VH-VL binders against Vacuolar protein-sorting-associated protein 25 (vps25). Designs and how they scored, part 6

Target 1, 194 residues: Vacuolar protein-sorting-associated protein 25 (vps25), of Dictyostelium discoideum (Social amoeba) (q55gd9)
Amino acid sequence: MSNQVFQFPPYYHKEPFFTIQPILNTRKKQFQMWQDLILQYCRYYKIYELDINESIKSNSVLFNNEKINRKLSREALKSIIDDIIENGFAEWVDKEKEKEKEKDKDNNNNNRVLIMWRKPDEWASLIYKWVADCGLLNTVLTVWEIQNGDDSKKQEFHQLNTTILMKSLKVLEKQSKCQTFSQDENVGVKFFSI
Below, E stands for the ipSAE of ESMFold2; O stands for the ipSAE of OpenDDE; V2 stands for 0.75 times the mean of E and O plus 0.25 times the DockQ between their complexes.

## First folded at step 1 (VH-VL)

Design p6 (framework fv_pimurutamab; at its last look DockQ between E and O 0.74; V2 from the best seeds 0.00; counts 0 for: pae E 3.8 > 2)
Fold by ESMFold2, look of step 2:
Parts: structure tokens; sequence; C-alpha cells
Structure p6 (fold): chain C 194 residues (1-194), chain A 121 residues (1-121), chain B 107 residues (1-107)
């Protein structure tokens, strides 16, 4: 089986890329390069979530370059992820407010991150266009049909992460382009002409 | 003072082999990234390959099978072994340093003067 | 492999004129483009790094712009020493590639 693999950029092979740079202008460039790489890698493999601890533990090729014997520390990766979140391309996955199940006190386990290599408003536009092009305005679709249905198989939003999909539908609701509703544990959506 | 000096160019017949040398001074080749770049007479620049600080290499697709970059740390020198030479390989060959450390990367900060390779019979 | 197409191939101008040089990439290269100047008999020298940042010692008349696929080098008022060949180079993808060059020559 021929597996096409993601082609890493030249800067992935430079040793200083894997150590947070102390000079602000250099670090800004470094963080932009890491953002570009992470988003492109995740888009290539259709990855919507990263687990920071597992990525480091498993020596994920994204963050561990064996050719030059360099890898990101967890702290460096978290700093890079925090920057990506500030730029609006990622967010921490649902933070449970259940403190009783954590045996230790005062720990914040920001570990899983939602990667939005396309932002919800851009997904919203793609979904709305598809609905309109298919003549589905003013009909009811399930969220599942958008995400997993046979009619969406060729669309980039096919198998889109559910959290991102719901965020995208909320963008459309605020624009009066759809409304969502629940019936019998299903989530339906009706798209409107504007 | 950082310097790169290429040598070993000359006339070679098609199908022949030639080894170019790049002698570095003012910096340590094993702590830096050094590239080979060529320029055919009156033409533009073409990247050939790189040797990394750790000794690994990458090449342009057209050069992987015929060209080999190597390094001798004791002599602070790099080499470009060229095999199965063709007329299209006629060019000035440069070695160029890519910044290893500091606050910038990904540009060639020092170039040698080049050495001319002519492939003809 | 990313192809960089520079235009025009030759730009014939007089001193004091504005030069505008184009570099177009076959795929997005973000802002990962450098510009080099090469005078006859010399190795190239860096002018602009990362699309828009002048290298140390480069006069203010040189400026760069662009992102993605379309990049521009501008020389606001040509000086006699600016008549040379200019190359763009991308470092977004292996292999590194250079454009074919734009020769800026005296009309």
Amino acid sequence: as target 1 above (194 residues)
Amino acid sequence: EVQLVESGGGLVQPGGSLRLSCAASGFTVSSNYVHWVRQAPGKGLEWLGVIYSGGSTDYGNEFTSRFTISRDNAKNSLYLQMNSLRAEDTAVYYCARDLYSGYDWEYFDYWGQGTMVTVSS
Amino acid sequence: EIVLTQSPATLSLSPGERATLSCRASQSVSSYIHWYQQKPGQAPRLLIKDASNRATGIPARFSGSGSGTDFTLTISSLEPEDFAVYYCQQYNNWPYTFGGGTKVEIK
C-alpha cells in the first residue's frame, strides 16, 4: 500500500525551531511557523484534536524530528498551542468543572486541544453554499446527515468534528440562515434563504 | 572572518565524475547548515542539496541519484561528489552557509566565489 | 516542487525610475520568500528576507511585499549600482527553489 505522507517544510529541520527562542521578534516568527506547520499537518490528515501529553509521549513525528534528534518539550508545545488559541485557530477541549474526580488540588489539565485549521465562519459558508446548491433550503436536515451522510461525502466538512460543526451552525443562526432544533434526541437544522 | 572557498572544478567528459571541495574558515561546518547551489552560464540559480549540522543530507529531486554531499569535520570542509555528468551540469558551483543559530534562519548569509565545472568532449 | 516565475525577464530602465519586479509561486509559500541581488561576476547577496524585511545594510529604496503566491520587489528610485539580476527564493517546501531572475538593465 502506498501511503502518501505529509511533506515537512525546510524549517522543521532546523534545530533552533524546537527550542523556544528568547528574542521576541524571532519567537514571533517561530510561533507563526509552528502554527502554519500544525494547521497544515492537521488539515492533511483531517485531525481536529490533539492530545498534548500523548503527542509528546508517543514521540509524534509532528513534534519530534528524529533526523536531527530534536523534539519539543511539553512546555514548549503548550506555549505554541496557547499562541494558536490566541490567534483563533484552536481552543481547549471542554473543561470539566468536576473537581471531585481529580484527587489532587488546583491542577489545570489543559491537554486536549481542538484544532480549527478552518474557522467556524468559513465552515459555515461552505455548508450553507452546499445546502443551497443541492436545493435543500427550507427543508430539514439532521446534523448527522451534514456530517456523515452520503450526500456530503465529497465535501470538506464530511466527518467534521461535531463541536466545530455546531459552532459553524451557530454562526449561521446568528445570521438568520438556519435554525437548529431537537426532536427525539436528534438534532435537526433548517436552512433559510436570505 | 567567515569564508567559503570552492575548488575542484574543471573540464570533464560526459559520463565522468568530479568531486568539488568547499573549505570553510571562520566557522565550524559541523555546527552549521551548508548548501550547494549551481548556476549555469547566463542562467539562474539551482539548489542542489544541504548537509545539516548533524550530518544528515537532503537533495533536490533531480540530484539524489547522481550527487552526494559529504563533510570532513577534521578538515572543516564539505564535498560534492558528482557522477554520470552531463552537458547540462556545466555551471558555476557555490557552497553557501545557512544560518544555524541566532535570531534568523533560512537564508544564505555567506557564499563562496564558486568553482566552474565544464562538461564537454 | 514549487516553481517561482519571475516577470519580466528583463526590465530596461533609467536611473531614477521606479522598478517593480514580480515573483509568482505555483503554490502558496506563505511569506517564506527571500530576494537576492546578483551583480556580474559575484555571488548573490541577500536583499529582502521573509517577503518584506530588508537585510542589514540594504538601502530603504528596496522594499518587498506579498504573501501566498504573489510577491513584489520594488526599487523606488534606481541608482547606478542597482542594475543587476534579482532572484526570489522560497523556503516553504523542499526543494528550495529560485525564480528565473529579472535583469534590471540600463535603457
Scores: ipSAE 0.432, ipTM 0.739, lowest interface PAE 3.0, mean pLDDT 86
Fold by OpenDDE, look of step 2:
Structure p6 (fold): chain C 194 residues (1-194), chain A 121 residues (1-121), chain B 107 residues (1-107)
Amino acid sequence: as target 1 above (194 residues)
Amino acid sequence: EVQLVESGGGLVQPGGSLRLSCAASGFTVSSNYVHWVRQAPGKGLEWLGVIYSGGSTDYGNEFTSRFTISRDNAKNSLYLQMNSLRAEDTAVYYCARDLYSGYDWEYFDYWGQGTMVTVSS
Amino acid sequence: EIVLTQSPATLSLSPGERATLSCRASQSVSSYIHWYQQKPGQAPRLLIKDASNRATGIPARFSGSGSGTDFTLTISSLEPEDFAVYYCQQYNNWPYTFGGGTKVEIK
């Protein structure tokens, strides 16, 4: 796999891009540009979750440009993320599910965000098309097979985040295109021919 | 009033070198992004490179080895050093300001009138 | 690099007619595209910003539309001064690239 490095857009190398603009219309465009960049970056590396604090602490190249010596503040990044959430391309990750592992004490500030460069309905369409193309309609697949199976390796949704995948399957369920059910430690999915 | 004036164009032999100048007025070059764009006779526009407000530069991939952009802050001017010139480098060369401000984003709002470079034996 | 294909290469029209110019990108550039007008012997002039926003001083007869890969510049009623070459330019991806241009000429 040629170690192709993500190519940043031209505006990534301009200092004003890293300063929240005071004029509303200019800021709106700026936030759109950040959204586009973040989604493109995450899509390229198949990143489905971002931690705001970690991104700032680690000097992520996405938010810290060493060439021009500019970086986003935590507050700026949070504002941008909030906008992305409002636009439906991100969601805060609920802390309750993470409480089992690391007791990170700072209870109140959601720092982890789910990134969706495709909306669940778009993923749903891709998954259903794949199932149909493979002749797997009216068969049962597991969520694991969709995510990790050999047959899905060439698909964009290969190794898709479980939360996003489940959201996508719910979309299909609403369309009567599939039904999910619990099967042992896994979730089974039966896809239906329309 | 914002103005850009290119100079230094002329006839040069293949393999030769030429240095173009862009004199700016009405704005500070060191506080802005300024680009070089060329246009071969009867052809379209081609982006060559940029000098950032911080002084760093970027180029089109095909120009990195032969072209160098620099500036003189005291003269409020930028330069395009062209080496190993080829017939294909025959063009009008423009400098253009890239407006990046709190008011608006990235576009070439002001252009010079260009300077003609002819590479011929 | 992003390739911008403009069509037609030449558009022959009369004053008062509607002109429709196309710019197609080899991949999505979102709305990060500008249009420039260039008259003979002159430098390009900014016409439309970000696919659909007229630049300062540009007449209302000029409009832009499109997103992703397909963009259109429209001149609702051609004036004599509108006969020129028009270029699209993208800044979504490095490096900056221009289309090949469309020449609007008098029929």
Scores: ipSAE 0.758, ipTM 0.903, lowest interface PAE 0.7, mean pLDDT 93
Fold by ESMFold2-Fast, scan of step 1:
Structure p6 (fold): chain C 194 residues (1-194), chain A 121 residues (1-121), chain B 107 residues (1-107)
Amino acid sequence: as target 1 above (194 residues)
Amino acid sequence: EVQLVESGGGLVQPGGSLRLSCAASGFTVSSNYVHWVRQAPGKGLEWLGVIYSGGSTDYGNEFTSRFTISRDNAKNSLYLQMNSLRAEDTAVYYCARDLYSGYDWEYFDYWGQGTMVTVSS
Amino acid sequence: EIVLTQSPATLSLSPGERATLSCRASQSVSSYIHWYQQKPGQAPRLLIKDASNRATGIPARFSGSGSGTDFTLTISSLEPEDFAVYYCQQYNNWPYTFGGGTKVEIK
């Protein structure tokens, strides 16, 4: 019916936004703006992984602005992604999960990137608070139940990417707030009172 | 140096049309982004629209169907064509430059003096 | 669109006093807020860029701070020429939006 569409920020329509700026202070602001845009766009559409080569090849609206006839080069996008990774909001996806022959297919090594508009420590805090608020401390939950269960339907982490969720649970484990364990075809987790 | 001068305002009847002009000096409109911003008497500022260096335009949602921004590169001027005017369109209309400076952008660094449009019977 | 709420609507103060003006966004705008000063019968003038950076020629008594949804413009000691209306503006989300303004007037 009425499909909601992401509203791009005003700076998305500036030609210099699509060309890596030579002055360090300007480039710093430019890269922060690209980070904000990429994270906001991915949050809006619930996109947890980006395929860089596919985004460039398909002229994804995120990186191609038809209104001003400007698009981000693959090299510029790689530089921006590297900065986002350095800031802790992204990671390259494990290549072992992808086809072994990707290296031989003219795809660059490091083509897919995990996008985290919230860092694992933020997700960890939200999940732990929910578990405590629902009286589920000292009970066993499955990863599937956290992601897809009825009790989490109104939580922002409902249908959260499994890799990000596991990273978040590892943050809680380091704080002695939970323990994960294998449970049949699922991963189980027990959350503890502090 | 850098100057923007609006003109063309006046009294117009509801349903009428009016074209405002903005003459630029000290910079080239085709190499910059220029915005129209309006202000109703006793009210705040309201962004109306922009023309980008390449000539494409964007408008606020309230303005898309009735207002058109254009420019004449030879005259270093931009225009605001206003159609189907209503009493609520009564305002001072400003043109304002938005320049990528190499340090900052997305701010309005030079404004014209404004031109008053009154929509009344 | 993002709504910017400025408070108070009017500040009645004497020269030499500190003025503190608030701008609150309906959702996060990062630090992408500018402040403008408008004197009666004049066009707005750029005052502060990106929440905290003074524009060229702006006196040190003007300072800006904030990030996310809460922003503040401070005038440490009001001069007679500072009695004006102040507007915040965001550029984080389309379309550009301005706050309703805060009028700083002589008590």
Scores: ipSAE 0.266, ipTM 0.683, lowest interface PAE 3.8, mean pLDDT 87
ESMFold2 (binder alone), look of step 2: mean pLDDT 88; pTM 0.865
ESMFold2, look of step 5: ipSAE 0.362; ipTM 0.715
ESMFold2 (binder alone), look of step 5: mean pLDDT 88; pTM 0.870
OpenDDE, look of step 5: ipSAE 0.756; ipTM 0.904

Design p7 (framework fv_pimurutamab; at its last look DockQ between E and O 0.43; V2 from the best seeds 0.00; counts 0 for: pae O 6.2 > 2)
Fold by ESMFold2, look of step 2:
Structure p7 (fold): chain C 194 residues (1-194), chain A 122 residues (1-122), chain B 107 residues (1-107)
Amino acid sequence: as target 1 above (194 residues)
Amino acid sequence: EVQLVESGGGLVQPGGSLRLSCAASGFTVSSNYVHWVRQAPGKGLEWLGVIYSGGSTDYGNEFTSRFTISRDNAKNSLYLQMNSLRAEDTAVYYCAREYYYGSGSYEAFDIWGQGTMVTVSS
Amino acid sequence: EIVLTQSPATLSLSPGERATLSCRASQSVSSYIHWYQQKPGQAPRLLIKDASNRATGIPARFSGSGSGTDFTLTISSLEPEDFAVYYCQQYNNWPYTFGGGTKVEIK
């Protein structure tokens, strides 16, 4: 198997990168750099979800640079993630469950985040193009076949997170380019020639 | 006056060693990132490595085994130890400061020394 | 390693003319590009930070633009002191790399 590791950018090795900068324009640049790093790291390892507390407590190499003895605080990481969400590249997982618990308990936290290093509409375009190029229009595929089937092994959406894939198919449904339906315990999808 | 001054260059035979010095004035070396960059005669710039404010180092891929960057905080100076020198190491060697992020600059070399010439020739 | 290709290798121009220098990266570097000026016998001088931000003390005739893979340094009206070699440098990836330079010389 591959023994390659993610190659961190030069700015990851600078101590101030791990401390929220006080000057607003400097902080905006810092947050853009963190967004770029997080998205590239997650793309490299095909990571679609991060657990903020686990990442901090486990000293995840993404947020903890042992070489310079610096790590993000949970507060800093939360602020960076909030910015990524505002830019449309992430969202909180289990939003409905968190809303229920917040009302009931008032100590709920935002902790697990879906990382969308490629947005659902871009995934939708890639999937539709692949279906068309392979001559699979007007045939039925399962969601599993798109994610895990032999025919998709070379595609960037191979092993795509199911939540993101369903969001991507919803984009296509709104464009009348596919229709999803239940098929036993799987979701089936038929793509249309439009 | 913020300044970097390189020294220790000269003529050396292939396979030899040299230690270059970089003396800083007007700022504290241990509070900044200082890099070594070289330029062969008539050629472009090549990054060699960096020492971070905490004392750790990184190098360009071709230099990891032969070059070592170190720092003496009491003398406010850095050193580049070069071993197993080859003819292609003939160049002017610069030290350059990357300003600590207080200015909003990232990875920019705002202060350069005037350089010291290393000639590797038999 | 990111390769920066500068073009042209040499620009021969007269004072008062506009200079346009190109730097193309082998892959996207976002806006993580700096520009330096180097005169004969001197160390490089920082001109432009992050593709478009002039460094302290740099005259307004210098400007930078671009993002991704294609970057441009423009000198709107050349002064005699502007005849030098110009280098772009990326910091998106380890190791830092410089372009091969563009020499701006008097016609």
Scores: ipSAE 0.449, ipTM 0.747, lowest interface PAE 2.7, mean pLDDT 87
Fold by ESMFold2-Fast, scan of step 1:
Structure p7 (fold): chain C 194 residues (1-194), chain A 122 residues (1-122), chain B 107 residues (1-107)
Amino acid sequence: as target 1 above (194 residues)
Amino acid sequence: EVQLVESGGGLVQPGGSLRLSCAASGFTVSSNYVHWVRQAPGKGLEWLGVIYSGGSTDYGNEFTSRFTISRDNAKNSLYLQMNSLRAEDTAVYYCAREYYYGSGSYEAFDIWGQGTMVTVSS
Amino acid sequence: EIVLTQSPATLSLSPGERATLSCRASQSVSSYIHWYQQKPGQAPRLLIKDASNRATGIPARFSGSGSGTDFTLTISSLEPEDFAVYYCQQYNNWPYTFGGGTKVEIK
């Protein structure tokens, strides 16, 4: 019948893909391929945060290929994530929430990662265009309305992660295209015509 | 010299079966990824399936139920078993190696067999 | 599946002329495109791998470029043996797919 699940790229089924390669040029290509896979997978399922330890422990299909019996090690995954962060498509989450559950668990500062298959400037452009196209310039919108409102339902940024959305609004603020303001637990934003 | 040689093609009736062979020399099939690619007369290339170095296989969706790739490591050869053949399966069938430089390089189909013609009569 | 569209379908040129062949992907394939040359009655031959890297034994007149959705194969000065069909192929997305081919023929 129809294809309803993420289709892994052909290189996902190559055994060396799951082992950090010793030759620099081969490793650069390998890391680019891991970046492409992780970003495509997360985009497909709308995953904005990954928990590295949980992904490894649960044998997430993203990092465990049962067909060839190969699994990416935690250390390999962290090296790949570090590269993705350096490239601007991810960042470590400031607060590690697992620490709130079990204090005996290793204090690993870097375990949860924010995934950005589009960088904040790209989201900023999409959001601004939508605001302009819908005649919403010079009106007040809430962050909630951008994420969950009926007007944004068909947009890729519908239910966009709040941290990424705020980063994107900051990009627009720097361009003098919007101004954010806070009222209690709510954030409002007004977008300006250039 | 590194080469692949196909054999086993011929005329077969619709609904029939045929087994193609692909003999490798100059490299070990179990240390490489070997693909089957077909080409209908006057048409372009169509990827059919692959056997991975570990022995597992993958196929294009249109081929999954009727075609099976296998290998014999002792003979350094692979096979394509084709069942329930249709007129639309008329094509030259190539086996092709995906180069695997033991350091984990991912390469193209660098060595191709000469092809073997399968004709499915009406 | 990713569709690769090659243009033109046929390119009629004389020896010594420059050939420029296009391959466009329906979605981004990064740089994970290979090019193959096929002469009549022969198997395909690997020409360019990963958009821009010449395969072993391929003359310098062949070059590849591009990334994302738009890729180009260039033959700087056609030799008689270069008149053939050229195919692009992607390996970024499952399944592997080939373009429809561009036939480079003598004028």
Scores: ipSAE 0.513, ipTM 0.788, lowest interface PAE 2.2, mean pLDDT 88
Fold by OpenDDE, look of step 2:
Structure p7 (fold): chain C 194 residues (1-194), chain A 122 residues (1-122), chain B 107 residues (1-107)
Amino acid sequence: as target 1 above (194 residues)
Amino acid sequence: EVQLVESGGGLVQPGGSLRLSCAASGFTVSSNYVHWVRQAPGKGLEWLGVIYSGGSTDYGNEFTSRFTISRDNAKNSLYLQMNSLRAEDTAVYYCAREYYYGSGSYEAFDIWGQGTMVTVSS
Amino acid sequence: EIVLTQSPATLSLSPGERATLSCRASQSVSSYIHWYQQKPGQAPRLLIKDASNRATGIPARFSGSGSGTDFTLTISSLEPEDFAVYYCQQYNNWPYTFGGGTKVEIK
């Protein structure tokens, strides 16, 4: 696997990019650029969740450019994330699911965000196409097989986040293209030919 | 009139050092991105490095160890310190402004100096 | 880094003729490419911005086109002052890179 490193765009190396612009139109463009960068970066490394606090504390290269000595503040990052959410490319992770993970009790502020460089309907289309291409229509697959199976290794949705995958399957269900059901500790999916 | 003027070029021996200057007029260096670009005789353009408005710098990978860009705000000038010079460093050296409007779009090198010739020879 | 290949290396034409210069990128650079003109003994001059936008003061006979990996600079009718070297430059990816240049010379 050629150790290809993510190539940052030129604006990542510019100081003003890390300062929230005061002019509305300029800020909109800036936020669009951040959205694009975040989605591209996450897609490249298959990152489906971001923790705002962790990203800031760990000096993530995505939000901290040491070369030009610029970084986003937490507030700035949160504002950008909010914009991404409004645009439909991210969702806050529900706190109740975080309670099972012993980490930071900051009860009041959403800190984790689900990143979706593809919308659930796009994933749904890719998954259904794959199932059809493999001749697996009218068969039962598990969510695990879709995520981790050998047959899906070459697919973009390989190791797709479970939350996103389930959302995508719901889209297909609404289209009468599949039905999900509980199977032991896993979820089964029967895909239908239309 | 917006202008850049390079100076400091000349003949230097291999292994020597040279400091080039770029004086700006009509705009403030500390408010702009200013680059160094060189051109060997009969060859193309090669990017060397940049000094950002905030004062930080960046360089081509091959130049990071030998070249240093700095500026003097009071003189509205920037500098290129070149160390351990080699024959292949023989070139005309230009400073150029990259105009940034602050809209998230970056523009081209719109202002260039006339260049200063550096010859590295024994 | 992105490699820009310009062709031809030399273009020999007469005044009044149409000149077509090519710049090919090793990967897509969208429309983030500029063209510069350099006359002998002079510094480069900005000619075209973002593939197709003439810089201030540039005559209408100069035009740029293209997107992705293939770009073209066209001079509709060469004037004597247009004989020079032309460079393309991309800023889609860091670091910025220049093409090798095309020399437009008098036939």
Scores: ipSAE 0.018, ipTM 0.591, lowest interface PAE 6.2, mean pLDDT 90
ESMFold2 (binder alone), look of step 2: mean pLDDT 89; pTM 0.907

Design p8 (framework fv_pimurutamab)
Fold by ESMFold2-Fast, scan of step 1:
Structure p8 (fold): chain C 194 residues (1-194), chain A 124 residues (1-124), chain B 107 residues (1-107)
Amino acid sequence: as target 1 above (194 residues)
Amino acid sequence: EVQLVESGGGLVQPGGSLRLSCAASGFTVSSNYVHWVRQAPGKGLEWLGVIYSGGSTDYGNEFTSRFTISRDNAKNSLYLQMNSLRAEDTAVYYCARGPYTFSYTPDYYGMDVWGQGTMVTVSS
Amino acid sequence: EIVLTQSPATLSLSPGERATLSCRASQSVSSYIHWYQQKPGQAPRLLIKDASNRATGIPARFSGSGSGTDFTLTISSLEPEDFAVYYCQQYNNWPYTFGGGTKVEIK
């Protein structure tokens, strides 16, 4: 591969980039710039989930710029992430997918976030096109095969996060382009010609 | 009036060291980015490095091990420590201010105030 | 590193003529190009910032344009004091780099 080193934009080296701006218009531009940076960085390294606490504690280069001695505070980062979520490019990941709702009521553990540099509808379009191009319409595929199979090795969605993949398949289901079904522990999907 | 004045240039033998100074007046160095740029005789400009308002530094790849930028806020001055000098380091050395005006508008790293330069000659 | 190629290397013109100077980047630098003027024995002077914005005190005859890989500095009508070397500089990528310069000389 030729693109092996992520190139940070010039504004990443401006000290005010790391301080939430008080003027609304300036802050909107700042948050758009943070969104672009986070999404591009995550796409480059194929990062689908970020742990906010871990990123801050480890002084991740994404949020800590040693060259200018500036780092994004946890509160600032959470504000930026909330904006990205509002824009549809991220969502909070539940800790423990088990039904322990009584314990969760006392904790608002919003520390791990799913990053979607492509929205589910865009992944849906890419996956459907690949299925059609490979002659796999009207056949049964597993979610695992889409993620890890030989036929998908050269596709951008190879190794795609399962939650994002399932959201993408739901988009196609709403368009009557596929049907998902469970068989044992596996999720199967059949894609239809239009 | 805003100005930068370099000093400390001169003749130095290959392998030697030299420290340049850059004195600022009319503005505070700790509130601005300040760059070092050099120009070999008859050649173009070459960016050497920068000290940010916060005090951290960054350098062009070939300068990282031999050159060090520092500042003294009390004296409102910058320094460029040059070690293991080579004939290829012969140049006029400029310090230049990068204004620190925040707006997310066009003004990223433009160098609006330059010193007059100081000549460093590396030869035997 | 990004290489900036300035052309022509030398431009010979008379006062009153229009000068058009080119700066081409080896890869996209968005709009993150500055232009500087340097007279013999003097330090460079900032002319244009971020491709098209005149620096403070720069006469209206100087203008900049371009984005991506192709940038132009235009002097609409040369004055005697405009005969100098002009440099473009990119700050999109580290290390920051300058072009080789274009000398505007009197004919």
Scores: ipSAE 0.007, ipTM 0.491, lowest interface PAE 9.6, mean pLDDT 84

Design t11 (framework fv_tiragolumab)
Fold by ESMFold2-Fast, scan of step 1:
Structure t11 (fold): chain C 194 residues (1-194), chain A 122 residues (1-122), chain B 113 residues (1-113)
Amino acid sequence: as target 1 above (194 residues)
Amino acid sequence: EVQLQQSGPGLVKPSQTLSLTCAISGDSVSSNSAAWNWIRQSPSRGLEWLGKTYYRSKWYNDYAVSVKGRITINPDTSKNQFSLQLNSVTPEDTAVFYCAKDLGYFYGMDVWGQGTLVTVSS
Amino acid sequence: DIVMTQSPDSLAVSLGERATINCKSSQSVLYRSNNKNYLAWYQQKPGQPPNLLIYWASTRESGVPDRFSGSGSGTDFTLTISSLQAEDVAVYYCQQYYSTPLTFGPGTKVEIK
């Protein structure tokens, strides 16, 4: 929408925010502030995946501040993303399947990252409550209906990233609260009362 | 496998209610793997989706804004059928009406009734 | 509302020749989370209801001959009949099922030249 504008925090307009700080304690605080900003921005615009190379090349407003003529370098952004991954709020998209097949680490060459401002267990709780509240327990729903259906339109998980949704359904499956019917992305799911 | 059979009058006067039924065989109207649609077709408007009803623990209805406020689609589980009621008809409602099944929003409409020509005229 | 358009309005093709029908949606019908286009193609012969040929833009319905194929993504879609047979004379409609209301294209009439 043209009237929806993210409000950047005051520290976004300070030049040192865009330069990786040399003192460890200062850098630690800087990285926490970058994590908060990235997660809040992505939540506001419902951005579940970031392309690092594209964000840098396009001068994304998230990483490029034209008012003070400062932007994050690609190396700085990669360091910040690595920290967010270590904290459990992101993971590499393009090499997740390769890493499962092969044990060799090469995550630093990836350019796409999954952003999780809510972890899968939080989404699981929200989805299950909605299914129960709508009287949809013991019925078959499609993943598409959960993500894009009229009944979920006002829910925060409407158009939730499929990878995050599938992770969330796995959380519910381990709790015996649902069962999926296919390994494909177009999956049926049945939710159970406990 | 699944078959749809339509019934209803072919002539309706302006301002009256148009009523059609669609009888289902080979599946239950309350099947959680089906949704039940009404579509009409005229030379001036082409194919126009009117709405659907489906059962997912409770009954749901989706309606097209083009027939806003004058359409009702009702399931009947005892007769295994669903109906269309369109109120306050005008000559502009003259069309061939079809009922059709899809699989929620998963697939296209794979089973259709034979069609019913309804003329709205004095 | 998603508006569907088709081109051409009518098409005359010789037996055994390729027929190509285009469909455009006013907004994308690609659901990016599952990478599926929520678009179907129907064939309608005089006096008959529409018959589903293709769903998810390119998946053939069971029993549909392999000379029918669908392609495209997002807003631009094509139905191709690789070698037109006499029985293929019909009106062809595209339909989106990405959002309600479900909407159809105006149709393309395919005739023998």
Scores: ipSAE 0.013, ipTM 0.580, lowest interface PAE 7.8, mean pLDDT 87

